# VH-VL binders against UPF0166 protein aq_448: the designs that were tried, part 1

Every score and structure here is a prediction.

Target 1, 96 residues: UPF0166 protein aq_448, of Aquifex aeolicus (o66756)
Amino acid sequence: MKEVLMRIYSSKEENLEDYINKLFEGGIRGAVVLQGIAGFGKGREFHSEEIEVLSYELPVVIEVVEDREKLLNFLKENRETFKNCYITFERVKVWE
Below, numbering starts at 1 at the first letter of every chain, in headers, positions and changes, except where a header shows other numbers; antibody chains aren't numbered by Kabat.
F, E and O stand for the ipSAE by ESMFold2-Fast, ESMFold2 and OpenDDE, each averaged over both directions (binder to target, target to binder). V2 = 0.75 x the mean of E and O + 0.25 x the DockQ between their complexes.
[cut] marks letters that were taken out.
The coordinates of atoms that the task and the answers printed are left out; those that the model quotes come from them. Centres of patches stay.

## First folded at step 5 (VH-VL)

Design b50
Fold by OpenDDE, fold request of step 23:
Structure b50 (fold): chain C 96 residues (1-96), chain A 122 residues (1-122), chain B 107 residues (1-107)
Amino acid sequence: as target 1 above (96 residues)
Amino acid sequence: QVQLQESGPGLVKPSQTLSLTCSFSGFSLSTSGVGVGWIRQPSGKGLEWLAHIDWDDDKSYNPSLKSRLTISKDTSKNQVSLKITSVTAADTAVYFCARIPYGEWLGYFDYWGQGTLVTVSS
Amino acid sequence: DIQMTQSTSSLSASVGDRVTITCRASQSISSYLSWYQQKPGKAVKLLIYDASSLQSGVPSRFSGSGSGTDYTLTISSLQQEDFATYFCQQSYSYPWTFGQGTKLEIK
């Protein structure tokens, strides 16, 4: 099975527009940005709408479903852009 | 503890098929992201990547040798096999198998076998 | 193919020395670079992956740096057990390729 679900963990403040633009320019099938209600990352600081004054640091997950090899190549070509991102891959079956 | 061990015929005649087996423990090729690759090293020379296979049965071959290489896995036996057809003296080398923890994403070998010497001679 | 060239094929040093080995790729490899240690009769050991990530269990005296085409393995204070051959490897594109190796010998 070739397709994977790639999740890029980020925040509303962090380079989201650049990430999406790179994905688009890279010919990736599609990407959606999901805003989290609450969460924490590497800094182990908890972020939520209750805590954040301006909600700039709320968790954001960019989800992408695409061919595994294509995504890996994409990440290689865009290493600098995504070097600090936490990224996961999950095998998925696509129905369309 | 991760361990890999290569086994081979030691000696192969020219034009024959070289069959190698990598037996490993401490991990499984059913684990997502995991792969096993083969690397060889002629005496006094550098390392050459040959092929690798991952948990998803994706196979990658060195283009210079692709036509002669066949890699396969038996997950239940924790084994990876490599066949090299039409061997010549140029295929004389120590053959290593090694684990790839994150497949072609990062593409490094974190654990290696001791290697097995294969000599091609008439 | 991407050619990997190490700064030197052999290097002499003494215990306690700071040792630097450089690896240059024929094109940018975007930090997809690993360093290995090879000793006779022993399994090859991974030292650094992803250019600068220290493999678990590897002494902190080993470090990797670099970007683009140029990468460096540094041993901050050479120990007796560090005399070996060191290889870099790129995994940016197929075929994955290795440097020619640098044999670190005792002075």
Scores: ipSAE 0.036, ipTM 0.762, lowest interface PAE 3.3, mean pLDDT 91
Fold by ESMFold2, fold request of step 23:
Structure b50 (fold): chain C 96 residues (1-96), chain A 122 residues (1-122), chain B 107 residues (1-107)
Amino acid sequence: as target 1 above (96 residues)
Amino acid sequence: QVQLQESGPGLVKPSQTLSLTCSFSGFSLSTSGVGVGWIRQPSGKGLEWLAHIDWDDDKSYNPSLKSRLTISKDTSKNQVSLKITSVTAADTAVYFCARIPYGEWLGYFDYWGQGTLVTVSS
Amino acid sequence: DIQMTQSTSSLSASVGDRVTITCRASQSISSYLSWYQQKPGKAVKLLIYDASSLQSGVPSRFSGSGSGTDYTLTISSLQQEDFATYFCQQSYSYPWTFGQGTKLEIK
């Protein structure tokens, strides 16, 4: 069994609720949303807490640790939702 | 930059084991997500995926050939090897190796070698 | 196994023509579809991945479209160097499979 850490880079205004709902309904073990205090993406527009007080544009990262094959099948079944997301994968060891 | 090159025996007799080596440069199998695969093409025919091996040593084989195939890698030498046991005339083909930039996650081949012809004949 | 069918085995066209090549999967493949170009004496070349994404270094006259089971490769203005055989490939499920190819001849 191989475990991977998947990170989905998003913002509070970039379909975050839809991503979380898909992960939950897809039977994914669990997900954590980490809020960034500042960041920028390909558009190079800065977002920070001091500027984004009244906005949902602050960066977030959704982290999932799950079985490799389960994540593969999940992403294939939900292609349209995640097709254009910036996603990274790393091998991890889960302490039992 | 990214380059792959196949090497093989050229001529193999029926029942023998065919051994192929893919040597590559410009990338490493230590890179997360990356894989290398083997594809063959009989003369004047289409392409058939054989196997691939990913950076984390996950291996996948075409089910129709799985009992005869063994894929392995040597990350330090930038090499991937494929063995096909008990060859017949049906195994005569050009054999390609190719890079898979996101492994089985997306499953496409972005750089290919030139291919090496293997002929099985008595 | 997912069968990939390219209904046209060969096409003839003139330089400057708009050409489409079709590929049909035996089941939905959710845009896990790539297109390749093969010329005699040259390495196979990736053109399109993810059904519609153009590979870096590929001329913009190439484009891909489609969804579900039906996919197309389009060459908007055919050039002399586009004489080749074109293959589609699915990576939705194992075994990964290729279409039988469409040979494009320039006349």
Scores: ipSAE 0.247, ipTM 0.777, lowest interface PAE 4.3, mean pLDDT 86
Fold by ESMFold2, fold request of step 23:
Parts: C-alpha cells; sequence; structure tokens
Structure b50 (fold): chain C 96 residues (1-96), chain A 122 residues (1-122), chain B 107 residues (1-107)
C-alpha cells in the first residue's frame, strides 16, 4: 500500500471551487487548501499579500494525501479538469 | 540535456538471464512524478512496453512477461536495471529505456536511449 | 488489453504534401495517447502527448487530434526529414500498447 502527497498549485481565481468539488465528489479522503503570501508562476508576474490583499490572484496550494492507486484512478476519471494544472507528487508515510 | 543509454550483454544464450542497465543524466529519479521504462523492438517489428519504475519505487510490468521481469533502480547512481529470466529466441530485440516525465500518471516517454541490441542464440 | 490499430502500414507522399496518419483504440482512452517518430539508427522521438500537445522542440507542422477511440497525426507540409515510421501509444490502461507503426516514404 503506497501513499502519495499531491499538491495542486493554483489561485483563488483559477477554478479552485471546481477542483475541491471534484476531489470531494471523487471520494478523496481529504484535501486542504493552503494560502500563499506571495508567489509567481509561468507568467512571472509577482503577487504578494501586500499588493494582492483584495485580489483572488493570491497563490494557493491544494494538498491531498491518498492511496496511490486511488489517486491515479481519480486523475484518470477527471483528466480534463486537471490536465493543465501544475501538480507535484511525493511519496509519503502516514502515521495513522 | 536529458540523455539515457542502455547497456547490455549483446549476446545471451537461451535459458539464461538477460540483464540490462539504463544510465541517465539531465534528470533525477528522485524528482516527483518521474519514471523510467523499458521498451523493446524485435527486428522489423513494433514496440512492446516491458516495465517501468517511478520515483516512488512503484513498479509496473507487462502482464504477458511479468513472471520473468524484475525492474529496480539505484537513484544515487542514476540507473535503472531490468532482468529477464529464461530467455528464448523470441527475446531477441533492440531494448530501449526511456524517461516517463509523469510516470504512470500520464504514461508517455519523452526521451529515449539509442537502444541496445540483444541477441539470444546458441 | 487495448489494441491500437494503425490501418495503414506504409504510405508514400511528396515533399510539401499534407499527410494524415490514423490510430484507433479498441476502447475509449480519454486522450491518453502519444505519437512517436522512429528513424533507422536514431533514438525514438516523442512528437505528441495527451493526443494533441506538441512536445518541446518538435516542428509546428506536426499536430495531433482526436478523442475517444479515434486519433490522428497530421504533418501539414511534409519535409525530407520526415521520412520515418510513426507509432501511436495508449497509456490509459496496462499494458501500455503501441500501434504497429506507419512507415512514411517520401517520393
Amino acid sequence: as target 1 above (96 residues)
Amino acid sequence: QVQLQESGPGLVKPSQTLSLTCSFSGFSLSTSGVGVGWIRQPSGKGLEWLAHIDWDDDKSYNPSLKSRLTISKDTSKNQVSLKITSVTAADTAVYFCARIPYGEWLGYFDYWGQGTLVTVSS
Amino acid sequence: DIQMTQSTSSLSASVGDRVTITCRASQSISSYLSWYQQKPGKAVKLLIYDASSLQSGVPSRFSGSGSGTDYTLTISSLQQEDFATYFCQQSYSYPWTFGQGTKLEIK
């Protein structure tokens, strides 16, 4: 049984609600959204809390810890939703 | 920049074990999502996926060959190895290793080695 | 197993022609399809991933399209260097499988 940490890098403006809804509807055991204070991505536009306080452009990261096989099947079933997302995976050991 | 190279015995006798090594540079198998796989091509024929191993040590094998295949990695040496037991003439092929940028999650091979010919003969 | 069928094993065309190579899966593969180019004595080269995404460094004359079970690779203006064998591959289900190849010969 192998467990994986998945991180989806997004912003409040970029389909966040849809991602969370898909994860919930797909039976993923849990997801947490972490809000970044500052960041930049592909466009290299700098975003920070001091400038972006009232903006939905602040960076967020959705973290999911789940069984590898279950997560793989989830992503296959929801390919169109997540195909263009910036996503990273790491193996993780869950302490119950 | 990404480079892979296969190393193998060239000639193997029937019933022996074929050992192949993929040495690579320009990426690390410790990078999340990345995998390395093996594909073979008999002379004048199509491509057959054999196995792959992902960064998290997840291994997948072609079911038709699974009982004879063993894949392993040495992340510190940037190497992936494949063993094929009990070889026959049907195992004569060019063997390729290739990078899988998202492992089994997307399952495509973005960089391939040049291939190494393995001949199974008396 | 998902069978990948390239109905044409060999075709000939002239430089400048528009060429279409087809690939059909025995079941829907949800765009988990890639295209490869193989030339004698050279490493296999990825052209298209995710059915329609062009790999970095591949000339823009190559494009992929399709969905479900039917996919195509198109070369909009054939060049001398495009003489090769082209394979499709699915990665939706294990075992990952390739089409048998389409050899493109330039007149």
Scores: ipSAE 0.201, ipTM 0.751, lowest interface PAE 4.7, mean pLDDT 86
Fold by OpenDDE, look of step 6:
Structure b50 (fold): chain C 96 residues (1-96), chain A 122 residues (1-122), chain B 107 residues (1-107)
Amino acid sequence: as target 1 above (96 residues)
Amino acid sequence: QVQLQESGPGLVKPSQTLSLTCSFSGFSLSTSGVGVGWIRQPSGKGLEWLAHIDWDDDKSYNPSLKSRLTISKDTSKNQVSLKITSVTAADTAVYFCARIPYGEWLGYFDYWGQGTLVTVSS
Amino acid sequence: DIQMTQSTSSLSASVGDRVTITCRASQSISSYLSWYQQKPGKAVKLLIYDASSLQSGVPSRFSGSGSGTDYTLTISSLQQEDFATYFCQQSYSYPWTFGQGTKLEIK
């Protein structure tokens, strides 16, 4: 199997539950949600608790380790849900 | 400017191996997200995807032809090669190579070569 | 495999006409659909990707629409250079497959 580490970047906390539900329903083996203290991304908006004028939400990263093809198919089937997310893939070795 | 050009033998005998080469410029297969694929078109018929390879050396093959196809890349030469073994008359077609800008994620070909005709005949 | 059907194999039109070419997938392909233009002796040209995204350098008279299984390529005002064969392609699942093409001819 060709496992990859997928990272989903988002600043939309209101969508987080939906993201996790989709991953779970899609049979993804696991997901971890990380919250950043500050960041910027699409739209070049800066997100931080310290800068209320620019953002009210903290950046969130969802990390998933799964088969590459499975993740690709998952994202295709759920493209509407993740259409505004920034997503990266990194090769990983898995030891269980 | 992106350019691709196919080269092949023109004529191949049945049961022999067809070797094709795609030479390209204006981009590199060392660039993340980039791939190169092969598509063929028999005379008067539609297009058939054969295989593609990306910057990470990941290879994908049409399942109907997988056992006969081998795709490879030489990044330093800006070339992608395709081999088709045990050819028959059914393999007579114009063979195209084309660039995939975002790998298998979006899966479209944004630049194509002009194609090279390969005829399988005894 | 996903079959791509272009029910119209040939279409006659005149310069200035609004032309619509349809493509149907045997199952939903979730907008992973591209349109290509083919002319004899020339490289195939990408027109539309991701169902409705116009490729850079392609005239704005070309547009793509659709979702699920049904997709459409539209030429708002046909030009002389637009007479060619047009193909759709799905990249939702392997193997990637093409429609059989629609040849746009001069009326």
Scores: ipSAE 0.107, ipTM 0.793, lowest interface PAE 2.7, mean pLDDT 91
Fold by OpenDDE, fold request of step 23:
Structure b50 (fold): chain C 96 residues (1-96), chain A 122 residues (1-122), chain B 107 residues (1-107)
Amino acid sequence: as target 1 above (96 residues)
Amino acid sequence: QVQLQESGPGLVKPSQTLSLTCSFSGFSLSTSGVGVGWIRQPSGKGLEWLAHIDWDDDKSYNPSLKSRLTISKDTSKNQVSLKITSVTAADTAVYFCARIPYGEWLGYFDYWGQGTLVTVSS
Amino acid sequence: DIQMTQSTSSLSASVGDRVTITCRASQSISSYLSWYQQKPGKAVKLLIYDASSLQSGVPSRFSGSGSGTDYTLTISSLQQEDFATYFCQQSYSYPWTFGQGTKLEIK
């Protein structure tokens, strides 16, 4: 099996629509956007539903399961789009 | 066009330190996902992975040689260096450097240098 | 360490032949397997990566297959320039390791 789970850590304030559009246009099989209740990352800024009135800076995780080669090629072609994102990869098994 | 070229002393004496340099062009170690590794091949034998370094200065070593290996990079010069201490006759081999397009994630070498022969002899 | 064992260290064939070289890992490597071609005095050439992905610029007569512990490199119709030594390599876990090589010679 060659599938990988990719997680893109971002926020609502960032270019979420652009990220999703790029994934879609790139032929990625699927993506799910998860909104965090609270979190912090680079810059040591803490964000939560309690603190964020407009929810613009709430943590967001985009999860993608895709073939690892396809995913790496996609990221290579879209380096500028995701240059400021924190991205992790995990080996996964797909059951269908 | 991706190119890599190894350089070394050709001959070293036992117990000395072997210093190798890989000079490359057509790519940069400032590019995320890119790495450069060293592989050696004794005459008439198979290939042995030694070490590699990626764009983030993350280093990986063959555990059997880790205590004797030091890998480093100079991104501005497009160079990767490898040092091997306390060499013996067993370190006689052709030494290759090669590009790793996606670092440790996929772990294959898509472009190789021609190799440089290093002989350890008294 | 993961040991990579190729089916044979040497193989004789003729131009036009279908050639298959197998590589077995001592444990599952989940398709983290690459194939290389080596000729004397030439740079090693990547043929296949990720078990079955053909490297750009490599002729389509080369193909890779397999899963788990067993993998194969196939040359559908051997050409004169294909006589060389072929190596498999796993990158599933450190240390990355290579097969012992298979020298493909003219029959």
Scores: ipSAE 0.069, ipTM 0.784, lowest interface PAE 3.1, mean pLDDT 91

Design b50
Fold by ESMFold2, fold request of step 23:
Structure b50 (fold): chain C 96 residues (1-96), chain A 122 residues (1-122), chain B 107 residues (1-107)
Amino acid sequence: as target 1 above (96 residues)
Amino acid sequence: QVQLQESGPGLVKPSQTLSLTCSFSGFSLSTSGVGVGWIRQPSGKGLEWLAHIDWDDDKSYNPSLKSRLTISKDTSKNQVSLKITSVTAADTAVYFCARIPYGEWLGYFDYWGQGTLVTVSS
Amino acid sequence: DIQMTQSTSSLSASVGDRVTITCRASQSISSYLSWYQQKPGKAVKLLIYDASSLQSGVPSRFSGSGSGTDYTLTISSLQQEDFATYFCQQSYSYPWTFGQGTKLEIK
């Protein structure tokens, strides 16, 4: 009944497909991966496409829109995979 | 300086509705992720989670008591209220409110009130 | 519902002792576990969250460990002020539940 937008802030890494596979296997409605062209995090190390020799350091945001309870249960069942991720949640209205 | 304080009636007669208020300071329920919950402890017994309410007005209730519980908040007054209908002697306990810094996502209580005793007797 | 069992209801130890308090869940709770200290006349105090993370302002002699169904709270060098009852709590699934408590008495 309550829909949320979840954003997982990460970098483009070898295990990105593993995150997406976990989301898919967990029955999550869908996920979109957005590639940032520049950014920095807690370490304040700056990354951009023009500067990065390896694309794995580029900022990435995984967006999921899902039922709040379903997403909570998914994250608890997959704690080891996501426990160190920077994740935000926001209420949204889904047009059906 | 996070502080929470419970207030309640002290004595309630059987079949009446118990009303409790949690007044808090040092934080706001307008903060994303924050919640406030209620826990009770009968004399010499363990702790029982009753309900909590999050910043986005999401409410969760202990299923064994859900039909009798109503939780609500007044963000402008920094208050959370709990009502328990149709009380019996089994509802005699010390009632605590506590802050949940990351709501149901992590589900722990980092600051508690001192508790208020409610006795159900005729 | 997930039952939390603290097998020891009371234990006695001397100042300076290493004390271990255990908590067992009826099913895996994936480290969604917290520890609390309760003293008469005082507010309940959070000690450990997320199974092993120390709450700000809690002395470093307190530590938490464990995984799956078995969790422990350790006090490395017991102090006079540690006389209290200790509870574990799971937040893996609703209803959130507490252990029955372990009362620590200083000899």
Scores: ipSAE 0.157, ipTM 0.763, lowest interface PAE 5.4, mean pLDDT 86

## First folded at step 6 (VH-VL; from b26 with light chain S30Y)

Design c1
Fold by OpenDDE, look of step 10:
Parts: structure tokens; C-alpha cells; sequence
Structure c1 (fold): chain C 96 residues (1-96), chain A 123 residues (1-123), chain B 107 residues (1-107)
């Protein structure tokens, strides 16, 4: 198996557009941005729709399913863009 | 405790099919993350990965030998079999089966090995 | 295919010595590297997995390090039972491949 699920943890306040553009330009087969209703991360600050006036700091997860090597090369080439992101990988099987 | 034991014909003629069986205990191929692989070693040479099979019946083959290899499992018997067709003298080696622990991205390592069984291809 | 090179095929050392065995991959294997010990008449033994993780039951004198393409197995103080052949193996991409081995012999 070569495909993995990559999750990029970020927030709405961060440059999500840049992340998506980089993924697209990098030839990644697809990406989905999920918005969390609440969460906490760096700084141990809690963010939720109730706390955030404009909900700009709500947690966001970008999910990508792609070939492992392709993703690793992609991240290597885009280290500066994703340097402040928390990224996880999970082995997956793709059903097509 | 994990134990594996290879069994084979010892001697095979060229062009014939080599059938190997790995019998194991101490683990089950129904367990997620578990696999069994085959590795061979010609005399005085290094190790060559041949194939492995995991709990999900996912099979991986060495591309250089894929056309000649067939790996299968019988979970109920705790056995994994390997067939190699059209053998030649180049297939003479000690054949090992090993317990495979799979990790992310299809990676893994062989944490327990059998003693190996010598197979000689000769007329 | 990824080639695994153990440039030293044979190494002589004495009991008590610090021994380092090197393994180089033809491309980065991102720490998907294992070290094995082989002795005649014995089952191959896993020593290190994921480049630096010590397999359960393996003496602490064994350690692994490295990243990218270059990896090392270190025996901090060689014991009599450590004289054997050592192999590295990458599992980053198929086919999985082994180094040619380094035979550690008694000086």
C-alpha cells in the first residue's frame, strides 16, 4: 500500500488559501478542508464558535489522500509554507 | 512465544515448481498489523526479500520475481505458503519465513525468523 | 530499486571495543531501516527497527542512528556473542532490500 491520509492541522486565521494552492500546484490529487467547531492547540487556547466573535480562529483540518512518496516530496519542497502546521499521516486503503 | 518453521522439498529439478510452507505459532494472521514474509539467502550471499502477506490478505511481491511467485495464507492452520515456478540454479538458497510487523505506509520489519530451509535446484 | 550498501563487508574487533557498522541507501528511506543479526545455525534476529528503536530483548549496547540515506549500527562494548553478520534493510519502498552484510570477526 502506498496511499496515506495526510492531515494538516491549522486554523481559519492562517493562510488556508496558500495551503490549498500549494497542494493544487503540487499536483496533489485532492484536498478537503474541514472546519472544527471547537479545539485547542498551540498556546493552549481554546477556540469555539461561542468564544470567537467571527470564528476566524476555529480549528481547520486539511485532509489529503495521496501516494506517500509524493506527499513526502511535496512537503520537502514546501517546508516553509507548512513549517508551522501540525501534520499527521495514516496508512489507508483506497476503494475505487 | 512466536515461532516459525519452514518446510520444503530440499531438492528441486530445474523448471519445476518449488513449494514452501511456513508453519507458525504464537500469533495469528487474523490480527491487524500482522504479516508473514519470505526471504532467501544464497550461500555466501546477502538476503533477498521475496514476498509477504498480511492479515488483510494483501500480497506484496518482489517485482523481479513477481511472475514466478505466489504467496497465500491459511489462517485457520497458521500457515503461509510460497510457490516459485520455473526454478533454476539461481533459486538455490536458504529460504526463511518471518513474522512481519507492519507500520504506516506499507512499511514493516521482520521481528521473528524461522531457522530457514535449504532448497537446492539441481538436475 | 533502492540499493543498500554496507561498504564494509568484514570488520575485525576485540571484546570490549566500540563498533560501528554503516549502511547507505541509494536514496532517502526516511528512517524505515532495520538492523538484523545473523549467526550460523541460529535464527536471524531483529536488533533495531525504525532506524533507532531497540527491539525488545536486545541488549542496550546495541543502538541505531541515522537519517536520510546514512545509517549506523553501534555496539558500545562488543561482547563475545556479538560476533556475527549484520544486515540493514529498508522498507521504505518496494522491493524491500537488504545490505550485503557486514561480518564482525574476532581480532
Amino acid sequence: as target 1 above (96 residues)
Amino acid sequence: QVQLQESGPGLVKPSQTLSLTCSFSGFSLSTSGVGVGWIRQPSGKGLEWLAHIDWDDDKSYNPSLKSRLTISKDTSKNQVSLKITSVTAADTAVYFCAHLYTVEYGSGYFDYWGQGTLVTVSS
Amino acid sequence: DIQMTQSTSSLSASVGDRVTITCRASQSIYSYLSWYQQKPGKAVKLLIYDASSLQSGVPSRFSGSGSGTDYTLTISSLQQEDFATYFCQQSYSYPWTFGQGTKLEIK
Scores: ipSAE 0.022, ipTM 0.704, lowest interface PAE 6.1, mean pLDDT 91
Fold by ESMFold2, look of step 6:
Structure c1 (fold): chain C 96 residues (1-96), chain A 123 residues (1-123), chain B 107 residues (1-107)
Amino acid sequence: as target 1 above (96 residues)
Amino acid sequence: QVQLQESGPGLVKPSQTLSLTCSFSGFSLSTSGVGVGWIRQPSGKGLEWLAHIDWDDDKSYNPSLKSRLTISKDTSKNQVSLKITSVTAADTAVYFCAHLYTVEYGSGYFDYWGQGTLVTVSS
Amino acid sequence: DIQMTQSTSSLSASVGDRVTITCRASQSIYSYLSWYQQKPGKAVKLLIYDASSLQSGVPSRFSGSGSGTDYTLTISSLQQEDFATYFCQQSYSYPWTFGQGTKLEIK
């Protein structure tokens, strides 16, 4: 039983609602979307809130705390949906 | 060119430990996404995945054999070793090592195989 | 464990035939499926990965298809060198498992 914090690095122009719906339909117990104020990805184009025309390309991070194996199986089941996302796992201790 | 070759004892008595070595060339276990696995085939039967080890030293074992298996690597010698303890006649098989190409989320496939080495467990 | 079943242990065919070998998983494996060819005295050869992607150096007469639990290897025009045993393998969930093999024999 290993719990991890999964971070999915994405942007607002991607179909964020679809990502959240996939997580919900996949039985993931919760997800939070955090909006970054600036950043860049593999294309190395800098994005920030200061540029109105680029606001739709601002970085977002989807955070999920869940069992590691459950998340790996979820990603395998949905690999086309998330294939262009940077995804990181970090082991966490949850106090409840 | 990717090449792998298995070496082992040929004959092992029951209850002993079987030690196998995979020597390879044409790739390095320092390369991201690369691994080496062990698969065996009893005479006239199908293939059974035993274990594999990845470039980042992540190890995976067949659960039915896990208590008897140990996989390790020596990246500087381009070798991967497998030990199987407490062997019985059921462990008689041709043993293959194979190059593992890993894909997303811990999956993969074996794109290059050695020729195999026969190990017989007999008293 | 995910069981991989090749319902046909042996099949006979002639050079030039279209041959289909099937493989069924006991649960969905989401195309994490590879096909291998084995001939006596030869190293096992990867033919297909990701259910349908052709490995480099494999003739185009080989193709893979399927999804979910049902997967197929097809040889569109059988050649003399294709008489061998064919195995499917899933890499979706540990333990990674193989089908029991389908021996393709000359008729």
Scores: ipSAE 0.201, ipTM 0.771, lowest interface PAE 4.7, mean pLDDT 87

